# VH-VL binders against B9 domain-containing protein 2 (B9d2): the designs that were tried, part 25

Target 1, 175 residues: B9 domain-containing protein 2 (B9d2), of Mus musculus (Mouse) (q3uk10)
Amino acid sequence: MAEVHVIGQIIGATGFSESSLFCKWGIHTGAAWKLLSGVREGQTQVDTPQIGDMAYWSHPIDLHFATKGLQGWPRLHLQVWSQDSFGRCQLAGYGFCHVPSSPGTHQLDCPTWRPLGSWREQLARAFVGGGPQLLHADTIYSGADRYRLHTAAGGTVHLGIGLLLRHFDRYGVEC
Short names: E, the ipSAE of ESMFold2; O, the ipSAE of OpenDDE; V2, 0.75 times the mean of E and O plus 0.25 times the DockQ between their complexes.

## First folded at step 12 (VH-VL; framework fv_greziprubart)

Design Gg4 (from Gc2 with light chain N36K; at its last look DockQ between E and O 0.03; V2 from the best seeds 0.00; counts 0 for: pae O 9.9 > 2, placed apart)
Fold by OpenDDE, look of step 12:
Formats: sequence, structure tokens, C-alpha cells
Structure Gg4 (fold): chain C 175 residues (1-175), chain A 123 residues (1-123), chain B 112 residues (1-112)
Amino acid sequence: as target 1 above (175 residues)
Amino acid sequence: EMQLVESGGGLVQPGGSLRLSCAASGFTFTDYYMQWVRQAPGKGPEWVGLIRNKADSYTTQYAASVKGRFTISRDDSKNSVYLQMNSLKTEDTAVYYCARDEYGDWIYAFDIWGQGVLVTVSS
Amino acid sequence: DIVMTQSPLSLPVTPGEPASISCRSSQSLLYSNGYKYIDWYLQKPGQSPQLLIYLGKYRASGVPDRFSGSGSGTDFTLKISRVEAEDVGVYFCMQALETPLTFGQGTKLEIK
């Protein structure tokens, strides 16, 4: 089978108004993909940058896949969470990022969106914390776009990704 | 827990033969290339050879110093890799390690090592 | 064969201080895909070698962030930001560009 090695890191995030941020992430693939090494999900540490500054996580990504085809190419879902002054966690942004398909190193900027609820929900969020969460972790990027109509622009998650491909030519897979 | 365990080492006379075994556990052995590396007393490691997985037709490569004398094989049903050493020389004396090659030909990173087994070739 | 040359061969270090080990290759280890095919291994006393860095800069699983790798096509460096007692051992670079795979001579890190 062909192999894909995804190595890099979740560097950090910008454009968030919250002062305490961490990121939950997951990798999604099609059924034809087998994870040979690594983990399919993770969570960064919390960073508390000054307001307006970049949050730094430097969280490593190290994934090794075997695949029989290009269908179901790996994609990352990202959830940026914040902690308020009372220690309550809330979703600050949700986004999807496709893993590059070309060999080499890549800098990725993944835009995030935050779900908007009713004005009541927004108000409750301000006082109690929490809010609506998207339940489309396994949804393709195009599917996620449906929720943008009810979302506000969030910050951006910055990633550095290296991609290695192996034996794609042997199986007639063109990249 | 992922681990490799070597066995079969010992003392042998020059010209003799010895067969080393390496048993893998804790991971999908069939997916990975396996490597043999040796280390003579007081020296750095020396690559001995590799065997690829089934997907790559179990092909092998050897260092020039052992080519024609050593043979690497594997039995995926037993999660084991072997090193058959023939026509042994005194300079073959070393601790022999089996190692998992996590990424195969295009990275060659040995992320799991056995404890090593001593092979002593002496008259 | 690609020759790997390490320096220094002996490295006494005071705990808490940084350490730097160099490795030079006789040929460029930069592949067309942009990656540098060099690994760093640590062999602690009485133990088997263990992977520290692969592809020049990526830490293996469980490796502390005080370890880092950098380099160009032929000159590579392993750095330890703050040496700890558990870092004692022999460090080896290995070129992973082509067979035969070849190792450096090793650098023995000791605590002063």
C-alpha cells in the first residue's frame, strides 16, 4: 500500500480575544486509510497570552498512514477552547484543515468559526460560559460550510506540516 | 508495550555459524521493516542489513562487510526476524540489535530497539 | 558510502548548562523532497540506543523538548538546552539518506 507520513506541529493561534487558550484536535481519514503509528486525537496545553498576542502551543503532530487510494485524504478538525477567569471552558473557534497533498513542508493557517446561538444563548454564555457546539467532527469541509451562516469568524490556528509520500506510483495513485 | 527481544547469541569459532532471532510484540509486526545493527566493543553502531515487509516483497539489503555471509529473514506468523550468520569472522564480534524501522525506506528511523545479544567470534 | 563525522568526541558538561554536538556528512543529506535525512540516537550506559531526533529536527515520542536538531545539507547539530544527569551517554548521528546506513563515531556526554 501507499504510505503517508504527516509530521509537524500545531504552532499556535492568533485573532482570539480570549486570554487563555488551548486546542483540541483530531485527524479524520477515509475507510481505506490505516493508521500505522501516532494518535488520531490530542489536546494542547493551555497558553495565556496577552490580549491580542499569539497563543503558542507547539504541539507535535506525528502520523503514519497506509492507504489504497486518495479518497478520504486526511483532514484535521480543530477546536480552540478558552478558559474564563472563573475556570469555565468554552468553545472559541471550530475549524477544519486539509492535510496538504504535495510532499514537503507547509505552513497552514486554519481559520476558525464560532457557533452563534440565540441572543439568549449568547447572553448566557457571557455569564455562565459554554455555548452551542458543532457535531460535525466527521463532516467534510464542505459540510462544515453550512454552519458558517450561523457562525462568527474566529481566530486562526497556525500549523507547520511536513508531508512524506511513499509508493504511490506502485499502486497507480497520482498526487 | 512495544518491544523487541533478541536471542541466539553466544561464543562461536571463526568459520562457524550462528542464528539470531528477534521476537516482536505490542505492535503490528507485519507492517514494518526490520533492521539489524551491531556494535563492536568500544565502537559505534554499524548497520548490518534490513528486511522489508510483505508489501515490499520481503526484499533485503546488506552491508558490504556481511554480504554473502549473512542472511536476514522473517516469519510474520511468529512476529519474528532472523539473522543467519555464516562464515563468521573475529571482526563480527559485537552486540547485535534488532530494531523496528518505523517509516521504511524513505525515513529510516529506528524507534524500537531490542536489548541486544552478544556474539563473540574467537578461537 | 557516506561518512559521518561527529565533534566533539568527548563532551563534559555541567548540569543545567547547554550542550551542542555537531555532525558533518561527506555528502548532502538534503533530499529533493526538502527533508534532511539524519537521525540522532542516544545510548545511555548499559542500554540500547534510543531514537532522539529523526529527519534532522523532529523529536521522537517521549523525547523532552530540551532536545533539538538543526542543520544544513551537510552540517547538523544536536542541542540540549539544559543538560540533566539522565542525558549522560553516547550520542550518535546516522545518515538515513541511502544504504548503507552509516553512523558517526559517537559523542560521549559526561557530567563534570
Scores: ipSAE 0.006, ipTM 0.571, lowest interface PAE 9.9, mean pLDDT 86
Fold by ESMFold2, look of step 12:
Structure Gg4 (fold): chain C 175 residues (1-175), chain A 123 residues (1-123), chain B 112 residues (1-112)
Amino acid sequence: as target 1 above (175 residues)
Amino acid sequence: EMQLVESGGGLVQPGGSLRLSCAASGFTFTDYYMQWVRQAPGKGPEWVGLIRNKADSYTTQYAASVKGRFTISRDDSKNSVYLQMNSLKTEDTAVYYCARDEYGDWIYAFDIWGQGVLVTVSS
Amino acid sequence: DIVMTQSPLSLPVTPGEPASISCRSSQSLLYSNGYKYIDWYLQKPGQSPQLLIYLGKYRASGVPDRFSGSGSGTDFTLKISRVEAEDVGVYFCMQALETPLTFGQGTKLEIK
């Protein structure tokens, strides 16, 4: 059985105007993938960037998968939240990135978008128990406009991801 | 490895028909929008059309130059997208690519492309 | 339809020197959400296109940091800080704001 080690960190985020930021994350895989060690989701600590500065989390990612095929390659989902001085939290940005498919060290910059108005409330409810497919659930606008009219550009999440592959030679992947 | 493989190209007379296939592997095909792009010899790419995923009811859009003549469909059980090309014209001669649309309508970023298949329309 | 025009159409460069490719759109690609809806692709000889930059500045996975995108409104630039031999090919911009999606004519980058 082929194996993938995803070893790295959620380094931090830039481009958010909110103070006191943290990131919730999760990983999704296809049915042929099994998690051998690590956890599929987590949350960083809160960091308070200054204007023009990066929020730093240095949050470790350490996941070990086995797979019977290449279908359903791992994909990270990211939620950046802000927290006020009373502990109230609001979603500041949402994004996705794929785990790279080649061995070695990778730097990823994940764009986020943030919900506006009542759509922010709907977006929060859509993600309570589900993955990325719930993004499309409830809008009545044409495709592009269902997301663009209800969203603004958020900041960017920065990740460093190391990938180690074992027993992938039968699928044409260079190890 | 995430991969797209086109097939079904060839030589056709004007007015004829062809059906192109694109087989996907290495990712969860049902989650993604799929795109068709063509590139005539010596020219830049031209967008042909798209098909949305199941969550967005498999809706399609087409470039004006092919609307009414070309039909995009998909079969999620076979991880495949198709381009049915009818009433072909000499101007349709091109290499045809299928591509994965990573974020759907949000970004329109084509992160995975097939190798392409040549379609030649000539007498 | 949004027209995309590229310059130059041919770009000979010496390895190790910078390169810059321009793309101009007939309409603003800045959407009300704050993003600039332009992508950049590279088609190496004998290969299909590959995504380099999306939303004007974000590098696709595996793209070296010597590639960068910038621009405003209708004027966009792809920069390569130090050209390498593997960078040879045809570069295309694409507007991603609205369908029909439209590409520039291409810029052929060659090593002198």
Scores: ipSAE 0.270, ipTM 0.747, lowest interface PAE 4.8, mean pLDDT 83
ESMFold2 (binder alone), look of step 12: mean pLDDT 92; pTM 0.945

Design Gg5 (from Gc2 with heavy chain L50R; at its last look DockQ between E and O 0.50; V2 from the best seeds 0.00; counts 0 for: pae E 3.3 > 2)
Fold by OpenDDE, look of step 12:
Structure Gg5 (fold): chain C 175 residues (1-175), chain A 123 residues (1-123), chain B 112 residues (1-112)
Amino acid sequence: as target 1 above (175 residues)
Amino acid sequence: EMQLVESGGGLVQPGGSLRLSCAASGFTFTDYYMQWVRQAPGKGPEWVGRIRNKADSYTTQYAASVKGRFTISRDDSKNSVYLQMNSLKTEDTAVYYCARDEYGDWIYAFDIWGQGVLVTVSS
Amino acid sequence: DIVMTQSPLSLPVTPGEPASISCRSSQSLLYSNGYNYIDWYLQKPGQSPQLLIYLGKYRASGVPDRFSGSGSGTDFTLKISRVEAEDVGVYFCMQALETPLTFGQGTKLEIK
């Protein structure tokens, strides 16, 4: 099988007005992908930057996958959370970033959005992928469009990702 | 490799019909909106239309210049999107590209394009 | 329809020198959510377009950091800090705010 190593870190985030920020993350892959080492999800420590400053997490990502194909290439989902003085957590933004497909080191800036409606429902739809099927084909707004309409711009999560590929040629997988 | 491959282009007379196909591979086709974009010789790209995914009921949108004449459809079981072109005009002459647009990211950027297929409408 | 206007249409550049392409929209591309829905594409000779920048400032995967996008509202700029031979091609801006999606005329970048 072909192998993909994803090594890097969630560096931090900018553009958030909240303080005491941390990031919850997860990696999504197709069914043909097998995680050989690492964890599929994690959470950074909390950083309390000064207003307008970057939050720093330096949270490591170290994933080793085996795959038989390119379908379902890894994708990171990110949730930026804030913590108030009472320890209550609130979602400040969420987003997705595709893991690069070319070998080497990459810097990724992942935009985030804040849902303006029901957080629970919107998050579930956003991160699970898809949503309830629309009954009418003539619907004006797609699910994506609806999300756009009911979101606000969040900050940006900054990542450093190294990608290593092995045995892709041997197994007829072309990148 | 994630790729899109167009086919079905060629020469057709004005008033004729042509059906383009775009075959997707290397990614989960069903998750993406699919776009058609064309580029006339020496001109900039022109958006033709799009078809949404199953989650959004396969709804379609078209440019005014092709509405009523062109139809976009998709077959998820074949990882393919189609462009049925009827009542073709000389001004429809262009290289036609299919491109994917990811569902759920709200980015609306075309990150994968096909190689394009030439459609020539001429007497 | 939103009209996208690029300038210049032709851009000869000496390798190693910076380049700048402007794109103006007939109406604001800043959506209520705070993002600018503009993309930048590069079409290299004999190839299909490839995504460079989305939402005005975010680099697509695999795009070198020498590319950057800026601007807001109706005035946007694509910058290349150091032009390389591989950067030759036609650059297009595209608004993705509303349908129909519309492209600029294109800017042909050539090596001087």
Scores: ipSAE 0.432, ipTM 0.825, lowest interface PAE 1.9, mean pLDDT 88
Fold by ESMFold2, look of step 12:
Structure Gg5 (fold): chain C 175 residues (1-175), chain A 123 residues (1-123), chain B 112 residues (1-112)
Amino acid sequence: as target 1 above (175 residues)
Amino acid sequence: EMQLVESGGGLVQPGGSLRLSCAASGFTFTDYYMQWVRQAPGKGPEWVGRIRNKADSYTTQYAASVKGRFTISRDDSKNSVYLQMNSLKTEDTAVYYCARDEYGDWIYAFDIWGQGVLVTVSS
Amino acid sequence: DIVMTQSPLSLPVTPGEPASISCRSSQSLLYSNGYNYIDWYLQKPGQSPQLLIYLGKYRASGVPDRFSGSGSGTDFTLKISRVEAEDVGVYFCMQALETPLTFGQGTKLEIK
């Protein structure tokens, strides 16, 4: 079996107007992938930026997978939340990013979107499938506006991801 | 490995028909919208159309230059998308690519492309 | 249809030097949600296009960080901070705001 080590961190986030931010995360893989060690999900601590407009978490990611092939390559899903002074939490952005397929160290910037109104369920399903999947979407719109009209831009989540590949030589992947 | 492989190209006379196939492997095909893009020799790519997944009722959309003549369909049991091309014109001569739309039509990010098949329409 | 105009059409570059490719749209690609809907693709000789940048500035999976996108509204730039031999090919911008999706005419980047 081929093996993938995903070692890195969720560094922080920029471009959010909210303060006191934290990030919930998870990693999804296809059926041919087995987690050998690590945890598929987690949550950062809350950070309250002072002078800059960025939140900084340095939250570790340390995952070890075995796989029977390249199908269902790992993807990270991210939810940025804000917490006000009364302890109330609001979703500030939802997004996902692909784990790179080449070995080495990578800097990832993941865009996020905040759903407007009651679209949170449908937006979450769209991200799970790797594209928009709106099961009961209004047919009044044609093309891109089905989703864009019901969302607003969030900020960007920044990650540093190291990738180690072992036993991929039968797929033409180097070292 | 995530892969798209087109087939079914060739030489056809004006007014003829041709059906292109695109076989997908290495990803959960049923979750994605699929695109067709063509590229005439020496020119930039031209969007042809797209088909959504089952959850969005397989709806299609086409460029004006092919609407009414081309039909996109898919067979999720075969992980395949098809382009039926009718009433072909010489200006339809191009390399035809299928592409995966990673984020669907709300971002239009075509992250996986096939290697393409040549369609030549000439008398 | 939104017209995409690229410049230059041909860009010879010495390896190790920066490169900059411009793309202008006939109307704003900035949507009310705050994103610019433009992609950049590279087509290496004899290959299909490959995605480099989406939403104007986000690198696709596996794209080196020497590639960056910038701009807003109608004027966009793809920069390569240090050109490598593997970067040779034709670069296309594509507007992703509305169908029909339209591409620029291409910029051929080649090593001197």
Scores: ipSAE 0.399, ipTM 0.781, lowest interface PAE 3.3, mean pLDDT 85
ESMFold2 (binder alone), look of step 12: mean pLDDT 93; pTM 0.942

Design Gg6 (from Gc2 with heavy chain N53D; at its last look DockQ between E and O 0.28; V2 from the best seeds 0.00; counts 0 for: pae E 5.3 > 2)
Fold by ESMFold2, look of step 12:
Structure Gg6 (fold): chain C 175 residues (1-175), chain A 123 residues (1-123), chain B 112 residues (1-112)
Amino acid sequence: as target 1 above (175 residues)
Amino acid sequence: EMQLVESGGGLVQPGGSLRLSCAASGFTFTDYYMQWVRQAPGKGPEWVGLIRDKADSYTTQYAASVKGRFTISRDDSKNSVYLQMNSLKTEDTAVYYCARDEYGDWIYAFDIWGQGVLVTVSS
Amino acid sequence: DIVMTQSPLSLPVTPGEPASISCRSSQSLLYSNGYNYIDWYLQKPGQSPQLLIYLGKYRASGVPDRFSGSGSGTDFTLKISRVEAEDVGVYFCMQALETPLTFGQGTKLEIK
């Protein structure tokens, strides 16, 4: 059985106007993928940068999958939230990106988009707000022109992702 | 390793037809839009068209220069995209690339390209 | 159709020196969401294009930090902070705002 290790961190974020930020994340895979260790979702600590505008989280990602094929490769869903002094949270940005499929270390700079109007509330419910079950966001992303019309540019999430593949030689991938 | 491999190029007379194939490996083909781009000798690239994924009903778009003559299709079971070229003209002579579109309509970022195949249309 | 115009068309550089390539669009590429929809590609001799920069400023996976993109609206710049021998090739900008997607005519970067 082929195995994938996703080892790295959600380093932080830049380009958000909000000052107290945290990130909720989830990873989705197809049906042929089984999580052997780690957790599929999590939430960073809140960071309030004192100097500069970069939130730093250094939040570890350490996942070990087994798979029977290449279908349903792991995908990351990211939500950046702001928190006020009363503990109220607002979605500041969301993003979607694929886990790289080549072995080695990758620096990812993932763009985010801010939802606008009533669509913001719908999106927050679709992601379950970083709870234990993150909803699959690609059904919301269908009709991409409507997506662009209901969003504005957000900041950027920075990730360092190490990928180790094992026993993929049957599929023509060097482990 | 992620790869795209084009095939089916060659020499064709004006007015003829040719079918290009592009086989994908190393990634989940069904999750991505696929693009065709061509590059005439000594010129910059020219966008030919795209085909969307299953979630967007496999819809297509084409450049005006090829609309009505070219048809893009895909077979997700074979991890392949195809370009059927009819009523070929000498100005269709180019290297044809297939490319993966990382985000589809959202960004149009072509992160993986095939090696390309030469199509020559001459009398 | 959106026309993309690059300059210079030929750019000889000394290794280790910076390089800058400009691209101008006939229409603003700044979408209402705040992003500029422009990509940069490098085509090395005898190879297919490779993506360097998307959304005007984001480096594609595996692209070295010496590459950066900037600009907004109709004027965009690709910068290489320290040119290396492996950077030789033709650089293309592409507008990614609307179909038909259109490319610049290219800038050939050569080592002097």
Scores: ipSAE 0.235, ipTM 0.744, lowest interface PAE 5.3, mean pLDDT 84
Fold by OpenDDE, look of step 12:
Structure Gg6 (fold): chain C 175 residues (1-175), chain A 123 residues (1-123), chain B 112 residues (1-112)
Amino acid sequence: as target 1 above (175 residues)
Amino acid sequence: EMQLVESGGGLVQPGGSLRLSCAASGFTFTDYYMQWVRQAPGKGPEWVGLIRDKADSYTTQYAASVKGRFTISRDDSKNSVYLQMNSLKTEDTAVYYCARDEYGDWIYAFDIWGQGVLVTVSS
Amino acid sequence: DIVMTQSPLSLPVTPGEPASISCRSSQSLLYSNGYNYIDWYLQKPGQSPQLLIYLGKYRASGVPDRFSGSGSGTDFTLKISRVEAEDVGVYFCMQALETPLTFGQGTKLEIK
């Protein structure tokens, strides 16, 4: 089988207004992917950056996969959480980031979205201006459109990912 | 390898019909919206239309220039998307591309494109 | 329809030098969620378009760091810090805010 090594770190995040931040993460793959070593999920420590500064986590990622193909390529699920002075946690942003498919070192910036509580207001704003429709406006209540309409831009999670590929050529798999 | 492969292009007379196919491989086809984009010789790309996934009831949207003449469909069991083109006009001459829409992952971009297939409408 | 206007249409560049392409939209591409729904694509000679930048500033997977996107609202810029021979091709901006999706005219980058 072909092997994929994902080695890197969740460096930190920018663009969040909250003062205390940590990141929950998970790796998603297709059914044909087997994790040989590492963990599929984790959580960073909490960082309390100054307002407007980058939160630093430097959380390591070290995964070793075996696969028979490219289908179901690994994807990172990221959740940025804030903690208030009372220790209560709330979601500050969520996003997805595909693991690179080319071997080498990569810097990834993963955009995040945060849920909005006012559904009616978001829907109203989505139709302001009339005329041409948003890309998926005709399915405004579909799952995909719902998430798009009822979210706001969050911050960005910064990752450094190294990708090592082995034996892909032996199995007729080309990246 | 994640890829899209178009087929079914060729030469057709005005008023004729063609059906393009796009076969997907290397990814979970059913999870993605699919797009058609065309490019006339020496011109910029033009959006043709889209088809959504099963979760969104396979709904479609079309450019005004092709609405009523073109139909987009998909067969998830075959990992394929189709473009039925009727009442073809000379101005429909173009290379036609299918592309994967990353909307489902909130990227909102076409990250995978086919190689394209040439459609020539001429007398 | 949203009109996308690129400039310049032709861009001769000396290898190693920076390049900049502008794209202007007839309407703001800033969505209510705070993101700008503009993509940048490169079509190399004889190839299909490939995604470079999405949401105005995020690099697609495999895209070198020398590419960057900036701007907000109606004015956007794609920059290449150091042009390489492999960067030759036609660059397109595309708005993904609303249908119909619309592309810029394209900018042909050539090596001097």
Scores: ipSAE 0.056, ipTM 0.708, lowest interface PAE 3.5, mean pLDDT 87
ESMFold2 (binder alone), look of step 12: mean pLDDT 93; pTM 0.945

## First folded at step 13 (VH-VL; framework fv_greziprubart)

Design Gh1 (from Gc2 with heavy chain T28D T30S Q35H; at its last look DockQ between E and O 0.03; V2 from the best seeds 0.00; counts 0 for: pae O 12.6 > 2, placed apart)
Fold by ESMFold2, look of step 13:
Structure Gh1 (fold): chain C 175 residues (1-175), chain A 123 residues (1-123), chain B 112 residues (1-112)
Amino acid sequence: as target 1 above (175 residues)
Amino acid sequence: EMQLVESGGGLVQPGGSLRLSCAASGFDFSDYYMHWVRQAPGKGPEWVGLIRNKADSYTTQYAASVKGRFTISRDDSKNSVYLQMNSLKTEDTAVYYCARDEYGDWIYAFDIWGQGVLVTVSS
Amino acid sequence: DIVMTQSPLSLPVTPGEPASISCRSSQSLLYSNGYNYIDWYLQKPGQSPQLLIYLGKYRASGVPDRFSGSGSGTDFTLKISRVEAEDVGVYFCMQALETPLTFGQGTKLEIK
């Protein structure tokens, strides 16, 4: 079996107006992928930006997969939350990024969208009921621009993702 | 490795028909919008149309130049998208690409392209 | 339809020097959510296009940081801080604000 090791970090976030931020994350893979080590979801600690409105988490990502094929390549889903002094939390941004398919280190800057009005409630329910991957499939009724009309540009999440591949030479990928 | 492979191109006379196929592998095809983009020799690309995923009811949109003549369809069980081209004109001569739309209606960013297939319409 | 106009159409560059490609849209690409809906693509000789930058400034996966995008509204720029031999090809901007999606005419970058 081919193996993929996703090792890196959720470095932090910029461009959010909120001052106490944390990030919930999840990873989605296809049915042919088996997690050998690590967990499919997690949460950073809260950080209050000190300089330039950048929250720093340096939250490690360390996932090891086996796969029988290239179908269902890993995809990260990110939710940035704010927390007040009473521990009350609000969703500040939602985003997702594709795990790169080539070996090596990658710097990713992931745009987020702030949900507006009742869209925040719908998005929050989707997170409670499952990972962020389920939101993409289940919340759409019709037409283009639905997501744009219910959102505003949010901040950006910054990630450093390293990809190590083993036994992919059967698919013509450099090991 | 995520791939898109087009097939079904060739020579056809004006007024004829041709059906292109695009086979996907290495990703969850059913989650993504798919587009067709064409490029006439020596010119920039021209967007042809899109088909949305199942969650968005497989709806389609087309450029005005092909609307009513071209039809985009997909078969998620075969990980494939198709372009049926009818009433072909010489101005339809181009390399035809299928492309994956990473974010759907959020961004319209084509992160994966096929290698393309040549369609030539001439007498 | 939104018309995209690129300049220059041909760009010979000495290796190691910076390059700058501009793209102008016939109407603003700044959406009410605060993003500019413009993408940049590179088509290397004999290849299909590849995504470089989306939403005007975000690099696609695997794109070196010597590529950067900037601009707002109707005027946009792609910059390459140091041109390398692998950068040869035709660069296209594309507006992603509304369908039909439309491309610029292209800028052919060549090494002198």
Scores: ipSAE 0.492, ipTM 0.814, lowest interface PAE 3.0, mean pLDDT 85
Fold by OpenDDE, look of step 13:
Structure Gh1 (fold): chain C 175 residues (1-175), chain A 123 residues (1-123), chain B 112 residues (1-112)
Amino acid sequence: as target 1 above (175 residues)
Amino acid sequence: EMQLVESGGGLVQPGGSLRLSCAASGFDFSDYYMHWVRQAPGKGPEWVGLIRNKADSYTTQYAASVKGRFTISRDDSKNSVYLQMNSLKTEDTAVYYCARDEYGDWIYAFDIWGQGVLVTVSS
Amino acid sequence: DIVMTQSPLSLPVTPGEPASISCRSSQSLLYSNGYNYIDWYLQKPGQSPQLLIYLGKYRASGVPDRFSGSGSGTDFTLKISRVEAEDVGVYFCMQALETPLTFGQGTKLEIK
């Protein structure tokens, strides 16, 4: 079976006005993908940057997948959260980023969006309680513009991702 | 006001076909996943299937009970979702609702429902 | 498929008194994120279902605070602190963890 190693880190984030930022993340794949090692979700530590400054997390990502094909290529889902002065957490941005398909090291900038209006309030409420807040991990997020009509642009999450591919040629997969 | 309005129901013989329509208004229809849910008399609702939005390539999912017989489609230019029902069976008799999924991939939660349309399959 | 089982199926209640409806799932609805993927719906007489609770405990927009959802894993409860006449109808739980989405049998709440 073909193998994909995703090794890297969630470096940090820019463009958020909030303080005390942390990131909840998850990896989504197709059904034909099997996780051999690593975790499919996680949460960074909290960083409290000054307004306008980059939040740093340096959170490691280390995943090993087996796959029979290219369908359902891994996607990284990100939730940036902030904590207010009362200790309440709220979603500052949501986004997803495609894991690169070419071998090598990649720098990724993942834009995030935040819900507007009452939808924002409802969504925020749905995520109250802490911990990873990835909903329906088996659902494929295919559209970058999915929430843009009801959301505002958030900040950007910065990632460094290394991709290693093995045995793709054996399955007639050209990368 | 946000609303969904179903149409196209009626009486049909077993083996027959019927096409239901659901017209949306008052919201950005194209952004939302749409579901069909049916309810037989005296029974709880039964999920029929869903169609995702353009961003998710209009993919569909169906309950096993209707898979291969029913097809969900949508026309965002008309703010409409459809349910094509073929090879109808008596057990398909129900009130059919279209419902908006408020959160799409986030949460399956139906915050807007149509009034429902009755489909009766009988000899 | 996940099977949802409600109890009771019939619930006569005196106005002003509390009501409680149970829903049990055949498998855990608790996701790794710590949330329970269950919705509650109310279908009033002659009307379409309407969303009451999502993710087990969050009230939908416009839903009075007398409605509350609780529970975790496989056992869930919808509570009405003080039943009003307008609360009459059939209540359904629905698992929203995975497709196919599945509903409970319904609980018919009536006023005594």
Scores: ipSAE 0.000, ipTM 0.569, lowest interface PAE 12.6, mean pLDDT 86
ESMFold2 (binder alone), look of step 13: mean pLDDT 93; pTM 0.954

